# Miniprotein binders against q9h3h3, part 17

Target 1, 235 residues: q9h3h3
Amino acid sequence: EDGFTAEHLAAEAMAADMDPWLVFDARTTPATELDAWLAKYPPSQVTRYGDPGSPNSEPVGWIAVYGQGYSPNSGDVQGLQAAWEALQTSGRPITPGTLRQLAITHHVLSGKWLMHLAPGFKLDHAWAGIARAVVEGQLQVAKVSPRAKEGGRQVICVYTDDFTDRLGVLEADSAIRAAGIKCLLTYKPDVYTYLGIYRANRWHLCPTLYESRFQLGGSARGSRVLDRANNVELT

## First folded at step 3 (miniprotein)

Design G4d
Fold by ESMFold2-Fast, scan of step 3:
Structure G4d (fold): chain B 235 residues (1-235), chain A 103 residues (1-103)
Amino acid sequence: as target 1 above (235 residues)
Amino acid sequence: GSEELRREVIELIEKAYELVREALELAKKGDVEEAIKVLEEAAELFREAAELAEKAGDPELAIYALKEAALVLKWIAELLEKQGKPEEAKKALEEAAEILEKE
């Protein structure tokens, strides 16, 4: 909404990324250990800064599950940042198209489906479903935020390798729905996160590309996916 | 009227994406040849949607549908290359490029 809020959100995101993560890594840990790990670290109880009654005694930035095939590739983030600074200095209009080209040029292609849920049973149940889908190979990688002292919703992020690959993005949505997730989902490319494009951004860009809603009844698929920019239903 | 045509365009786009998802499942199972056939059907539906969007007076929706057809053709090309059919893959890429250049 304003510049201060955007700067605060960016600072919080950076701090979370730098603080320790609680990780279940299916590349090195047997799948049979997942249920015990989920019971030990339910996201509604894991606190951001290690409150006395929580499962963690130290700060936790994220709780994550890595799939067996997970191979991180963040691209050329340094080159992206340099090009972004040049773009801002150039006076060129900053649009979704110019940001997309910046991302492609620097191979910063990953993106994520986002779910925002209040702390509680529904969050923990949704996370368990996502985590199992990751460990079983239907999704690549996911993370969930710990509970903040200030209250508010927590976020589950389910990553895909390439936000420009709509087929891959839609496949991830389908896998999320198959895991039993019924809440609203929105999709955000990581380039927007790296460049500080949140709800309150100075360029008035929509911070997400797609929206997915659970579809009840006898339709051919489990969700309706909307392209937010064009207001076109994809499914 | 044009509003009815526009709804029909959206229905075609939805059906095309259903085929894309079917093709994804077939490809995961190793049924690559069947996946290619289903993707070819999806590309045809996107092209039909683009034609209908033009008739409905919605050029932005038509461009959107054409871009989706091109994306499907690129995926067909990838699968054909994997099948050892580089000539057919090249043809699919050329069709995709022509669509993107023309809108």
Scores: ipSAE 0.000, ipTM 0.156, lowest interface PAE 17.4, mean pLDDT 80
Fold by OpenDDE base, second read of step 4:
Structure G4d (fold): chain B 235 residues (1-235), chain A 103 residues (1-103)
Amino acid sequence: as target 1 above (235 residues)
Amino acid sequence: GSEELRREVIELIEKAYELVREALELAKKGDVEEAIKVLEEAAELFREAAELAEKAGDPELAIYALKEAALVLKWIAELLEKQGKPEEAKKALEEAAEILEKE
């Protein structure tokens, strides 16, 4: 929760992106093998550094599931970073609108719903629900962080192709809720991560565009989605 | 009116986030005492933002700003513990808890 944890979590996330991933790829692996894979690699037991007695003997950066329709498209991240440095040097005001335009121009449009869960049954059950939704084609791709030594919260990331497509972002929230997830969700564009825009950034940008709160007995979606940038309920 | 106040709330939240980032860079450099001062200023801006959000008739934004203030106070507490000031750290945690109880 600490600001050191946001940049440390970001540096750890970047370091984790460089380590080997445990991947279930629905494009190459039969859906019938998913349950065995989930049982072999429960996120609460997979350790970041391959600790003795863990399911993994080697370091693992992320555990991921790729859907049948998954196509990795990162856009022009290098061009985005160069344009961002030039923008900072220009002294022009930097707004959420500015970042949106940079993202569109460089095709860096991916974003993710995030949920933070303590290690244990609830995390593994949540991950299993998400992994099934990905393999069934309700979601495109998801990843979960392995267990850290410090026993901190693990994060599940559920991706969407375009953070500017409000409907697609809301559909992913609905699919996550349909998978039985009841915790708070926050949506963050990847452009904010690539530009080092975390909580507490010098441009005062909120890196969270949307929040989803579970609602019992509410609308067909089972959640309320708040646009944090505009403070408007979307549902 | 309420839209102007809401813009001012966002500007305060924005400024508070800048200060928190500055504080994190200071703390990484070992300037923990200055980092704490900058975080204290950030926590105050989040509180001011919450009060302005209430005046704007935006209780959800007020709750958001209060949660960020409480988070900053937890960071202050961690830095105070690293400085060997556990009693001051405890006070910061108590203040964070009091803020969260108002939610």
Scores: ipSAE 0.000, ipTM 0.196, lowest interface PAE 11.2, mean pLDDT 84

Design H1
Fold by ESMFold2-Fast, scan of step 3:
Structure H1 (fold): chain B 235 residues (1-235), chain A 103 residues (1-103)
Amino acid sequence: as target 1 above (235 residues)
Amino acid sequence: GSEELREKVEELIEKAKELVKKAVELAKKGDVEEAIKVLEEAAELFREAAELAEKAGDPELAIEALELAARVLLKIAWLLRKQGKPEEAKKALEEAAEILEKE
């Protein structure tokens, strides 16, 4: 019961996943073609539903880059959803630990670092840096939302294969920082997305596990990472 | 003739795509029940397009239309679950799975 905003976010995410994607797939496309592809499809200009004045005339749900070694595994999402329904009727507490247990049991382990940026040069520059890091092998896969008709911020999602592997999550953060990214990052496990855990959810769960703040000359990593659930600084 | 049927298939696909766009906007406004209704109309048009594509002797176009119908059914299932209608959502998921399994 989060009201219309959570409903809108979930409906938009689902529609975007089901609409066509613009993909640079490094598994089948030479890395030398990346710069031309990035110039053709800057996320600040690609429109969500198509526009004759934009790079696309038809809808685009996501703009994505797949790394050479990328091998997607979504786990057992159907089993996760059935177990979630059972959990809600069981009377067991719904906590980060319980959701983590469901995710592990059903192998729904992927997660993502999120950054929200206004349309424009900074967004396009950030996306180009991330895309190059993916193609060069420092990151596995990433996607960025197209520009909505209403405007507003766009999101870059940088995926890791296992949200329970803290070191892997932190290594992805380091690679994002090494790509020149200085904005706020938050990390969300895909299990939360599949189960509809957004801001102001009825179980009062923090919708993200980690927060990364850029710190010039502070940490060896170039960032400070906070565990949001436990309010503990990791770096 | 066959070419006239192909033109009608393309018209149905475009009409259904516009309904999907309309449904997404309705969902953004919080009109989820109306969004589901519009998506159901889109799924029916994609299914009609697939049947006409088969009659036109274009199996690739028929497969494309069926895939689009399956994708709409997945959208319907998610919205139904969000509204607390899991049995209706299961039916939509089963229909989508049947279409995707045949490809």
Scores: ipSAE 0.000, ipTM 0.185, lowest interface PAE 12.6, mean pLDDT 81

Design H1a
Fold by OpenDDE base, second read of step 4:
Structure H1a (fold): chain B 235 residues (1-235), chain A 103 residues (1-103)
Amino acid sequence: as target 1 above (235 residues)
Amino acid sequence: GSEELREKVEELIEKAKELVKKAVELAKKGDVEEAIKVLEEAAELFREAAELAEKAGDPELAIEALELAARVLLKIAWLLRKQGKPEEAFKALEEALEILEKE
């Protein structure tokens, strides 16, 4: 039905991507400054538009932390989009395998673990844990949405370089769990975002490849990871 | 009754989906301004559908219609951004987020 949804969250992500980012870059900033930066810009207080009394006076699209190994590579998103339009016009069946192959062909392989948290201490604490894990090199890059005017849930995104690398996806889950995060995690490839594919899409494609649930006293990973496409537990 | 309202909700949703398809084709042709206008109409129909679904006592259908409206608004935001209208894009985005946060 709505091939629009993902152009939309892509538009949101893209609109947020156009506004200034509050970035801690571990490549240029000493790790010892992280705690002061986290205290200055707690995600629950940083406002999307720079509201009076917020830590930011200007609009902020995202708050982000870049690790030492972070290299921005988005691949050929334009070529991906053109190939996707051609595929839709062809009337060929569209499957998760089709999207995976498009992603590989155009080198659009990034994906993210997502967590949604209400504004407040739990969000700021979760973000601080992730930011440390990024600066320590356990994660490559993460971002968190600023506080919206209505006080809705903020999203933390923890990226991996390749959604097709199941081991790398699982290692990032383990690092997030090691940072003390116990909430539900969902993994989404960026290709789904770039192609307009969200929850209720006309192809019935699930944009969530993996789900991670925290497990008390469980495996060394502290989580159960479900492959949603195959309905198989990976851990 | 509630069933007549539900049928009207489904009709509005289908009409809005056809507008979305039309807007996609306009945008592909480079008619971005016309695409935005058609999408604005689609977003309005999805909002109307949500309001009618609430009146019908079908909150699940209301949420679905709101999700569809939010979806349309975010494409408007993307197209406005492509037109070099970041402020208008941002307003469309805010409105989409307001919808998604009420769900």
Scores: ipSAE 0.012, ipTM 0.294, lowest interface PAE 8.9, mean pLDDT 83
Fold by ESMFold2-Fast, scan of step 3:
Structure H1a (fold): chain B 235 residues (1-235), chain A 103 residues (1-103)
Amino acid sequence: as target 1 above (235 residues)
Amino acid sequence: GSEELREKVEELIEKAKELVKKAVELAKKGDVEEAIKVLEEAAELFREAAELAEKAGDPELAIEALELAARVLLKIAWLLRKQGKPEEAFKALEEALEILEKE
C-alpha cells in the first residue's frame, strides 16, 4: 500500500532514536575541540551499525551538535502519539489542521530544515558548516544520519523551536545559507515525523511545510522559500 | 546491591532495544505479524526493566524504561490497526495510555 514506506521510515527513526548518538555538546565542550571532532566523525564514514573500517565499532543512531544555549523542549511526545492513535481509531478526519492542533495541544512545536545528500565530501563539508554555525550560536541544534548499510542519501536536520513561528523558520534558513549551504532544503515539523507523515503517506498530506531554493545569479541572489502545506506532489 | 540491579536493568533495556531493531528488519521484509510479536517481547522486557529499576531505588531509570515500553506499545497499536485488528490495537493503546498516565 502507499503508506508502507512511511511505516518503514517511522520504524527506522524509532530505532535510530534508541541507539547511541555521537554528540558534540557545546554546553560542556570548548568550541576549540570541534574541528578535531568533525575530523574524527565525518558522517560519510560513520556507519549505522558499526564496521571495523569505520570510526565506530558500535551502532550510531545520529551524529549531533548541541549549541551552547540548547535546552530540550520536545513537548509531550508520548501524549501526542497516544492522542494520534486515539484520533485514528475514532475515525475522525485527519488533515493538516488536526495535526497542527494535536501539536499545539501537546506542545510539540519544534521543526527542522532537512537536506539530503549522498555520502561523500559535499555531505561532510555541509555538515561541518552547519556544526560550526551551531557552536557559534547562529543555529540551536543539528543532527546528521550515519551511513546506512545499503547505502543511499544521508540527511542533515537543523532544528528550530516553533514551526508555527514563520519568521523563526525563515531566520534559520538564512543562517543555513550564511553557513555556505546552497542545496535544496525542506522544512518539516517534528509532529509529522513523530506521527509518521513521510512522502507517500496514506493521508496524502504534503510531508513538508516549506521549501528553500538558493538562487546563484545576479544582485538578487538568496533563498526562495515556498509554502508547500497544500498537498502538492513532487515526482 | 542496587548497583548490580542497575546493571541488570540496563542489560534488559539493551536487549529490548535489539528486539526493536529485529522487529524493524522483519517489518521491512513484510513479516509484520512476526514483527508485532517481537515488539510485544520488547515491551515486556522494558516493563520488567522498569519494575527492577524501581526495586533498585532508581525512579529516573524506571521512568525511562516505562517511556520506552509506552512507545513500543503505541507502535504495536499502529501496526495492529493497519493489519485490520482494531480490538487488539485498542488493547495495546490502553496499555500505553495506562503507562503514560502513571508518569
Scores: ipSAE 0.000, ipTM 0.212, lowest interface PAE 13.7, mean pLDDT 80

Design H1b
Fold by ESMFold2-Fast, scan of step 3:
Structure H1b (fold): chain B 235 residues (1-235), chain A 103 residues (1-103)
Amino acid sequence: as target 1 above (235 residues)
Amino acid sequence: GSEELREKVEELIEKAKELVKKAVELAKKGDVEEAIKVLEEAAELFREAAELAEKAGDPELAIEALELAARVLLKIAWLLRKQGKPEEARKALREAWEILRKE
């Protein structure tokens, strides 16, 4: 169970990032065009590698919506990768705290709330709600995976600019809940993605920092958020 | 005969899997450039196994071998990206994508 599965997952994620994206960019496109775009590209119907019977004939890595204020900042990913190689060869323990420091040093701070849904109406409806929240300014940016030929659940990713800013992470959770989303959410820093920290990682680290569970009637926020790394309730 | 070809296909797949295991250990030790070379050799053996499986009249085995070749190419792409070679990584991803493409 050492190494290959996590490397394989990282390679699949990189392939999606490098393939073309279908993007609704609110910085250059009027909000009035969103509903038509969502109808044209429902994520349950857009295929990963293209199909004459789907909305796309060519491969699509991601379907994304950029908010009006979105300004991408990936930080120094090359410096992060080099420091990661040095850390692995140093024999120093690899922990959430060590990864956090690496991310801060190289300004690789973005992260995302993840939700996994089966292909179908509920996925398309959830994505439409998230997309509208992005275009209306309640969220900064989001993307959803296309449908894989081998089946399985699709993922919606809702990004925040700084995973160390707990308030910002919690505000994004609130906006997701306000959009009508009630499923389980988990939060993953992009540094974990860049370094290949997935469920089957060789360091046995939890691949997510936060967990959000919907609550009926008990919370003004609409959810309970847990810090999984420290096992502490944030709400 | 086809039975002799099928045995050779299984030998090629086994040898390629051993190379993948060796490449994983090399990458783990930081010998990434050598790991990529070993993975490229493994991908070639999986492709050869697929061609031989087709000649042996075993399309399921051929598909299995091609799937393994594609997985190896995805790993090569990830390692190349990690090494700061995004254009070479993109080429390996396109090769994997062509194999995985189902139409």
Scores: ipSAE 0.000, ipTM 0.200, lowest interface PAE 14.0, mean pLDDT 80

Design H1c
Fold by ESMFold2-Fast, scan of step 3:
Formats: C-alpha cells, sequence, structure tokens
Structure H1c (fold): chain B 235 residues (1-235), chain A 103 residues (1-103)
C-alpha cells in the first residue's frame, strides 16, 4: 500500500497468489456452512505466514469466497505480459488507451473494487457482509488479505468480470453498499495489477478508474461514484 | 568514449531481450530449469547494461536497464515458486527489491 514500491507490490502479489488460499466455494459447499467458516477464519486473525496463536499454522496468500455462478476467466495473462514487453521495446507511447487495448486483445478484462481497513472488528464485519453477498449471488467473487507480520491495513477485493462494462462495475458498487459497506472504495482493472503498475509508476498512469464514497440519506445506491480518469461524477 | 559505451549498452539490452524471449518459449515447453538459467543470464546482461549506462553518463538508460533486470528477477521468482523452491524464490524477490531501492 502506501510507502511500497511497484516492485515490492508485484513481489508480494506474486507470493500471495502462489501460496495456499482459504476458500469458501459456494459452487460445492452449502451456504449454511458459511457462518461457521467466517467464525473460524476471521481475516484480522489469519496470519500471512502462519503462527501457532492464529487460525493457521501454514502460510495463507488469500482468503476467498466464490459465488455459486462464479466462472474463473483470467484471460491470456502470459500473452499480455509478452505484449507488454514488446510494447516497452517498440517505442510506442504507453497510455491508458494502449493498456486497455492490450487487455481487450488478451481477454484480461477482470477488475476489482478495493477497500482498505485496519485489522479488527470492522474489517471482519465488512468481510462477513461481502462474503454473504457473494454466497447469496449479489456479487460474483471476493477475497481478503491475511494479516501481515508487520501489521498495517488489509485489503478486501470484490471482482467484476469486465472493467470495460461500466454498468456492471456500478452494479457491483451498489451490491457492496447494500451489504453495509460505508468506507471508501476504489476500482482497479487487473491488467494494471498483472503488469505491476501501481500509484507510483514511471508512465504516470492512474490505475484507479473509479472511486466510490458512501452517501447518507441520498440515492438508492447509497454512494457517489467518480470517474477518476475524466474527473466526472457518475452518480 | 561515451558513444562506444552507449552502443555497448544497446547491444546488451537487445541480447538480454532475446534471451527473455527464448526463456518464455522454454517455459511454455516445460523446460523450466533451462528457462530459469536463461532468465538469470538475461538479468546479468541488464545489470551490465545499467553499469555501462552510468559510465556513459546516461542515468535514465541505467534506470531503464535496472527496471528490466528487476522484472526478470520477479519472473525467475515466479518460476522457482512454481517448481516448489520457495527459498530460492524469496532470494529472487529480495534481489529485485534491492535493485529497485538502488535506482
Amino acid sequence: as target 1 above (235 residues)
Amino acid sequence: GSEELREKVEELIEKAKELVKKAVELAKKGDVEEAIKVLEEAAELFREAAELAEKAGDPELAIEALELAARVLLKIAWLLRKQGKPEEAIKAFEEAREIYEKE
């Protein structure tokens, strides 16, 4: 997060993706088992590399919940990475449009709403709400980071299948708000994550496409959504 | 002179990029150990290019070469982890981090 370099974030992401995940898979597990699973593995207590005092003795990269209708499609990530290498050596300008085109060409279309919360009751409560929304079919898939050894905020990621589908992205935001989430949300396409592009990067690209803020007593959605690239309010 | 050094830097970068392409093909064929070796060779060439770029008085080119070396090291870490060699993977991640800190 804040203070990390792009290389640090890329290395951490690769390690987390390769380490074992704790998964509640609604495609194969009855929904009635969710509450017990959430009580057993609260994200504020699950440690990244394992600890005798935590729910896990072994490393955990991510804690995830898959919806009943979830169908994984990461696209051609290897082709994307090869094309990115070629793009950098070609001398062509690297812009949001260029990255969007690479993502479309290689079918790397997924993206995610991100929320960062300190370890504790509020994180665990927020995750439980998101997990229930996934199992009930209001969201497709979500994951939350385990607690880092050095401490700091944890991240909840709520995925959509196509970052170019603005309506689908906004529908996910509405479902997150309906689950009781009131904190700041930001939306990032996975193409930026796979290429190691974060807030501080040499191309001056903004990997955050949307920002959502909770709005009291207002719209049916419960939030204000800003298009970060165009600096235009959508709701 | 600095012009001769810049020519050598460009030669090293292009050679390293060709090795990266070769390593990708080897990995696709399941020759992961050979792919890792080729990537290690590419990382060393990028590091050499960075040193020569500094001697040529081109810090921007040096940073570019170091970023390429770090990215190759992250790919090595991914392949090592996939082979069940987490200690070696951690070392490759650490090397990538050290390069970035030095930039």
Scores: ipSAE 0.000, ipTM 0.149, lowest interface PAE 13.3, mean pLDDT 80

Design H1d
Fold by ESMFold2-Fast, scan of step 3:
Structure H1d (fold): chain B 235 residues (1-235), chain A 103 residues (1-103)
Amino acid sequence: as target 1 above (235 residues)
Amino acid sequence: GSEELREKVEELIEKAKELVKKAVELAKKGDVEEAIKVLEEAAELFREAAELAEKAGDPELAIEALELAARVLLKIAWLLRKQGKPEEAYKAMLEAEEILKKE
């Protein structure tokens, strides 16, 4: 029973990736069109499976904004998954360091800052801020989940190219804060997502590499960032 | 031989995709119970396609068909929750996860 949520999250993520995405691509679309696009597709109103009363009549897996310099690179996910299967069979310890090495070997380096918000004005406002930061070049790429019937929180994902590049991860945090975001942020390497490692995993791994909490004046960036694996404050 | 099997697999996948489109239209009209039944038929056709793809020696096509079956089962689970049937939704979700774990 404790595995239900983790399995549900993995299944939902795969289904969302398979369905069509609503994309604002700054590589091919003028920045002046962004505000109209955001008004047309507020994430609190875009429905996961389509609805006559929503902006979309067909299923939408994700709503995404690609920056002008965005160049997708997922690495060797197939090789990663094969190596993970071999690791589990080998009986060798499964630790954050082992997963980090697996990710480096297979070039699965991307990661993301996550924020979870209830459907409504605050979600739409936060997404608009993130989308503008992406189009203006302060962030590289972001996506937000559409609204599900279950009435759960929606997630905004802000990606960085390399989770092992601490400075790059912190720069993204600063840009998110500069966009007006004040909620809790957690950073997860995509390798954990590809391998299905969520909160209640059997290896007792913390799926979150970093946490960022808003603070009013202790930092020029407006946040305190914690390295969850080492329990070390970075700001 | 395997060429004939692959043609049959593609036929089943296209038929199942058409059923998914029909189910979406039914759900839009508020015919949620009928939409679920049509989606269940689509999921079965995708699973049949996957089995046939395996027999044809095409594991990539089999995986594609299984992924489509899992996606349909997740849609069924969501619609069942919408109808206030969480136990049935849970069962459909577990079936989808079982399929996804195998790939």
Scores: ipSAE 0.000, ipTM 0.127, lowest interface PAE 16.5, mean pLDDT 79

Design H2
Fold by ESMFold2-Fast, scan of step 3:
Structure H2 (fold): chain B 235 residues (1-235), chain A 103 residues (1-103)
Amino acid sequence: as target 1 above (235 residues)
Amino acid sequence: GSEELREKVEELIEKAKELVKKAVELAKKGDVEEAIKVLEEAAELFREAAELAEKAGDPELAIEALRLAAEVLYKIAMLLLKQGKPEEAKKALEEAAEILEKE
């Protein structure tokens, strides 16, 4: 993985954010309409660039569900990006600590649990479970990518307000597991996404803070959470 | 009339979105410098769409077109930073800030 792969990922993210989103907004839409909406727009069938044979004829960037209490707060993304430019030209070391401080200073605190699944029943079932948890108030907001032209895995993103709030991050993991999700989860702060820092980056930064693996046993959490930076088990 | 102006706004927005898609394909092929040029062209079309939307009596659509232009400029800045061109990235960020502050 090199810089070229990172450039490709940045370009794809740009296009997806700019294209139309299919949104179920629980702030304005009754919860009773969710099951019909999920049946109409299964993520395994919604195509990225539109297809007469799919639910959409036009491009779709993301499929999203907003909870009743969802209040978007991206912070000062403009100030963050300007400060990032200044940091790069200053010659100061670029470390996880300096990025964390930039994020705090500019109130860019949101982050997300990610899961990658192949198109099909398991993806659609997982998304339906997450969407219901959002509408029922156990999660705040989530989105899922549409199907790519050539196939490949799709991603479900489940957001939290503050990546520095470990308890909040762990509570979201617990809610995801309670929704029946058993696949691997990884947690990434949005500050890395806004700055275009992916796994392959020239600063050798790891944008993944936490990893969650399912465990059997019927516990409330149902998972083991690892702090990736310190290699310490949290649960 | 206003319906004719609205049709032209839709055409400009559609063309700008197609340029964004073209830029994505260029970036996939490793032609990042050409991708940035195409994105700059898309930003300009979104600005034209905003002016025309205002003349059509649709200020909400004009604001949305300006927000799309600013978003493209921010993403151009991210690509420039990845290429080690911080001075050019700063210029793109300043343009985006000007657009957002006027709304």
Scores: ipSAE 0.000, ipTM 0.155, lowest interface PAE 14.7, mean pLDDT 79

Design H2a
Fold by ESMFold2-Fast, scan of step 3:
Structure H2a (fold): chain B 235 residues (1-235), chain A 103 residues (1-103)
Amino acid sequence: as target 1 above (235 residues)
Amino acid sequence: GSEELREKVEELIEKAKELVKKAVELAKKGDVEEAIKVLEEAAELFREAAELAEKAGDPELAIEALRLAAEVLYKIAMLLLKQGKPEEAFKALEEALEILEKE
């Protein structure tokens, strides 16, 4: 239905992770250089596999901005993958609770707010707003996909360090809205990504934990956040 | 009246589109600096068209003209990057993105 199998999507994600990234690292680069960097590498023009007519001649897997205080912690991904294989062979039911426990056991806690936008100026505008929020300290880290050879939507990922920390997830949403972002946002724990579980998965699991929609009037927070698992409004 | 304003808006949009075509040909010939100047003129005409469309009470037409202005500013930014002028490119990009944010 989504056009690719979970295995194919996982392979593409691994290829992107292994290819070179274009990174603005605020831990080592002055904030004053961000504007020039954003102008040099707008995500709608950076091509996945390189093109003479684009800013890059060589493949680019991701375009990323690291905040000044960013400290990466991926947890034990190898142990997670081994446990996942054991879980599948055990016959034990694969449920959101079981995956959550697997993630906690192996300390694979990061997650991300996702927004999907067509290549173009609105994508570049959204990315610039997110990048500035990261460099200014309102968000910790973010990345955006380059333009695919066939076209199609690109994704901006805004990371939080612990998907089980609801307050931290909601604070990131507020910072995204404060940066001027008005499009639909969905939140996905990285454990689902590492295990190759996407929307069209064979276990019929919903990897999205939260959904955020911009409100045009009245809300002090600027958004309505839904807990997808419990179908309850949080804001 | 508003009908007279709408006719002026359409005229400005068509003139701006012709300037964009001229700029594309200049860029193909390697006359990048001249192409940028022609694109800047096109962007101003699209912005003027948007203001007149708003006065005519046609917000959809105004949004269309603004989108075209933003697209031209983005092309200017890309050409400036090819000239090794990232600070000037960012200024053009910032103007384009600010226009799109108003939508």
Scores: ipSAE 0.000, ipTM 0.101, lowest interface PAE 23.0, mean pLDDT 80

Design H2b
Fold by ESMFold2-Fast, scan of step 3:
Structure H2b (fold): chain B 235 residues (1-235), chain A 103 residues (1-103)
Amino acid sequence: as target 1 above (235 residues)
Amino acid sequence: GSEELREKVEELIEKAKELVKKAVELAKKGDVEEAIKVLEEAAELFREAAELAEKAGDPELAIEALRLAAEVLYKIAMLLLKQGKPEEARKALREAWEILRKE
């Protein structure tokens, strides 16, 4: 019954995407309004399903900041899902390479750096830094999860347009580090999210492609990035 | 007695698990609407098991049954989203959250 957990995680993720989002959109809102918006909606205080004591009385799926040049392109997600069903019934091996091929064929190329932080000042401070980097143009788009019941870790997602563009992925890592972020980062392609590849999946796939660890003196970029599939250092 | 109530709880949990298995097979055959109905029945049995476990003085078993009910509601939401019914899916997920919130 371990497979049941993967289905529940996928349903929860879909619900968050469909519930209302709190968005600061730099394409239509002056950058001078960002600090007030961040003060109004700190992610440690915004609750997932609304709370009398929180900034929101109704459900919030995500808190997001869109950069001035942000142009969403999710690709052909329906075609991806159909191809995934066919792959599962074909008996062919399900590997990172096979999933990469499906993603490229259906133009589902976006991905994200993930950081998990406990609710509190450090989360809110990290989110503010990321949000400012997005509005200033160093990053394209980011979102953060609202607070869950137990105050378990919340996640900040920093997106890149193309997970197969390794240089673009590394450039985003550098911008995150320049914003003062020092925690562990992992990179997940959206194709894995759409297909429900999470921890302890039945195919024993690593749910992330890269990890980044802060290193004070290791490199000029301030981090070491590891390709988790090939166990190769990229920086 | 308490022992008889605990045995009834385990019986309800096993019956609900068999319904979940039946619903999974119905969904695989494309009988999604019937699968949702069977899952709704399973969720109700898990909730009844939780109430009975509480009366039997076994709060740990009650929490287990409630977690299973929430898992079934997440599965119902997944099937509703597959059918293009996002509002109904959101209601199922909110119901799952309320169950988890109480525990």
Scores: ipSAE 0.000, ipTM 0.202, lowest interface PAE 12.8, mean pLDDT 81

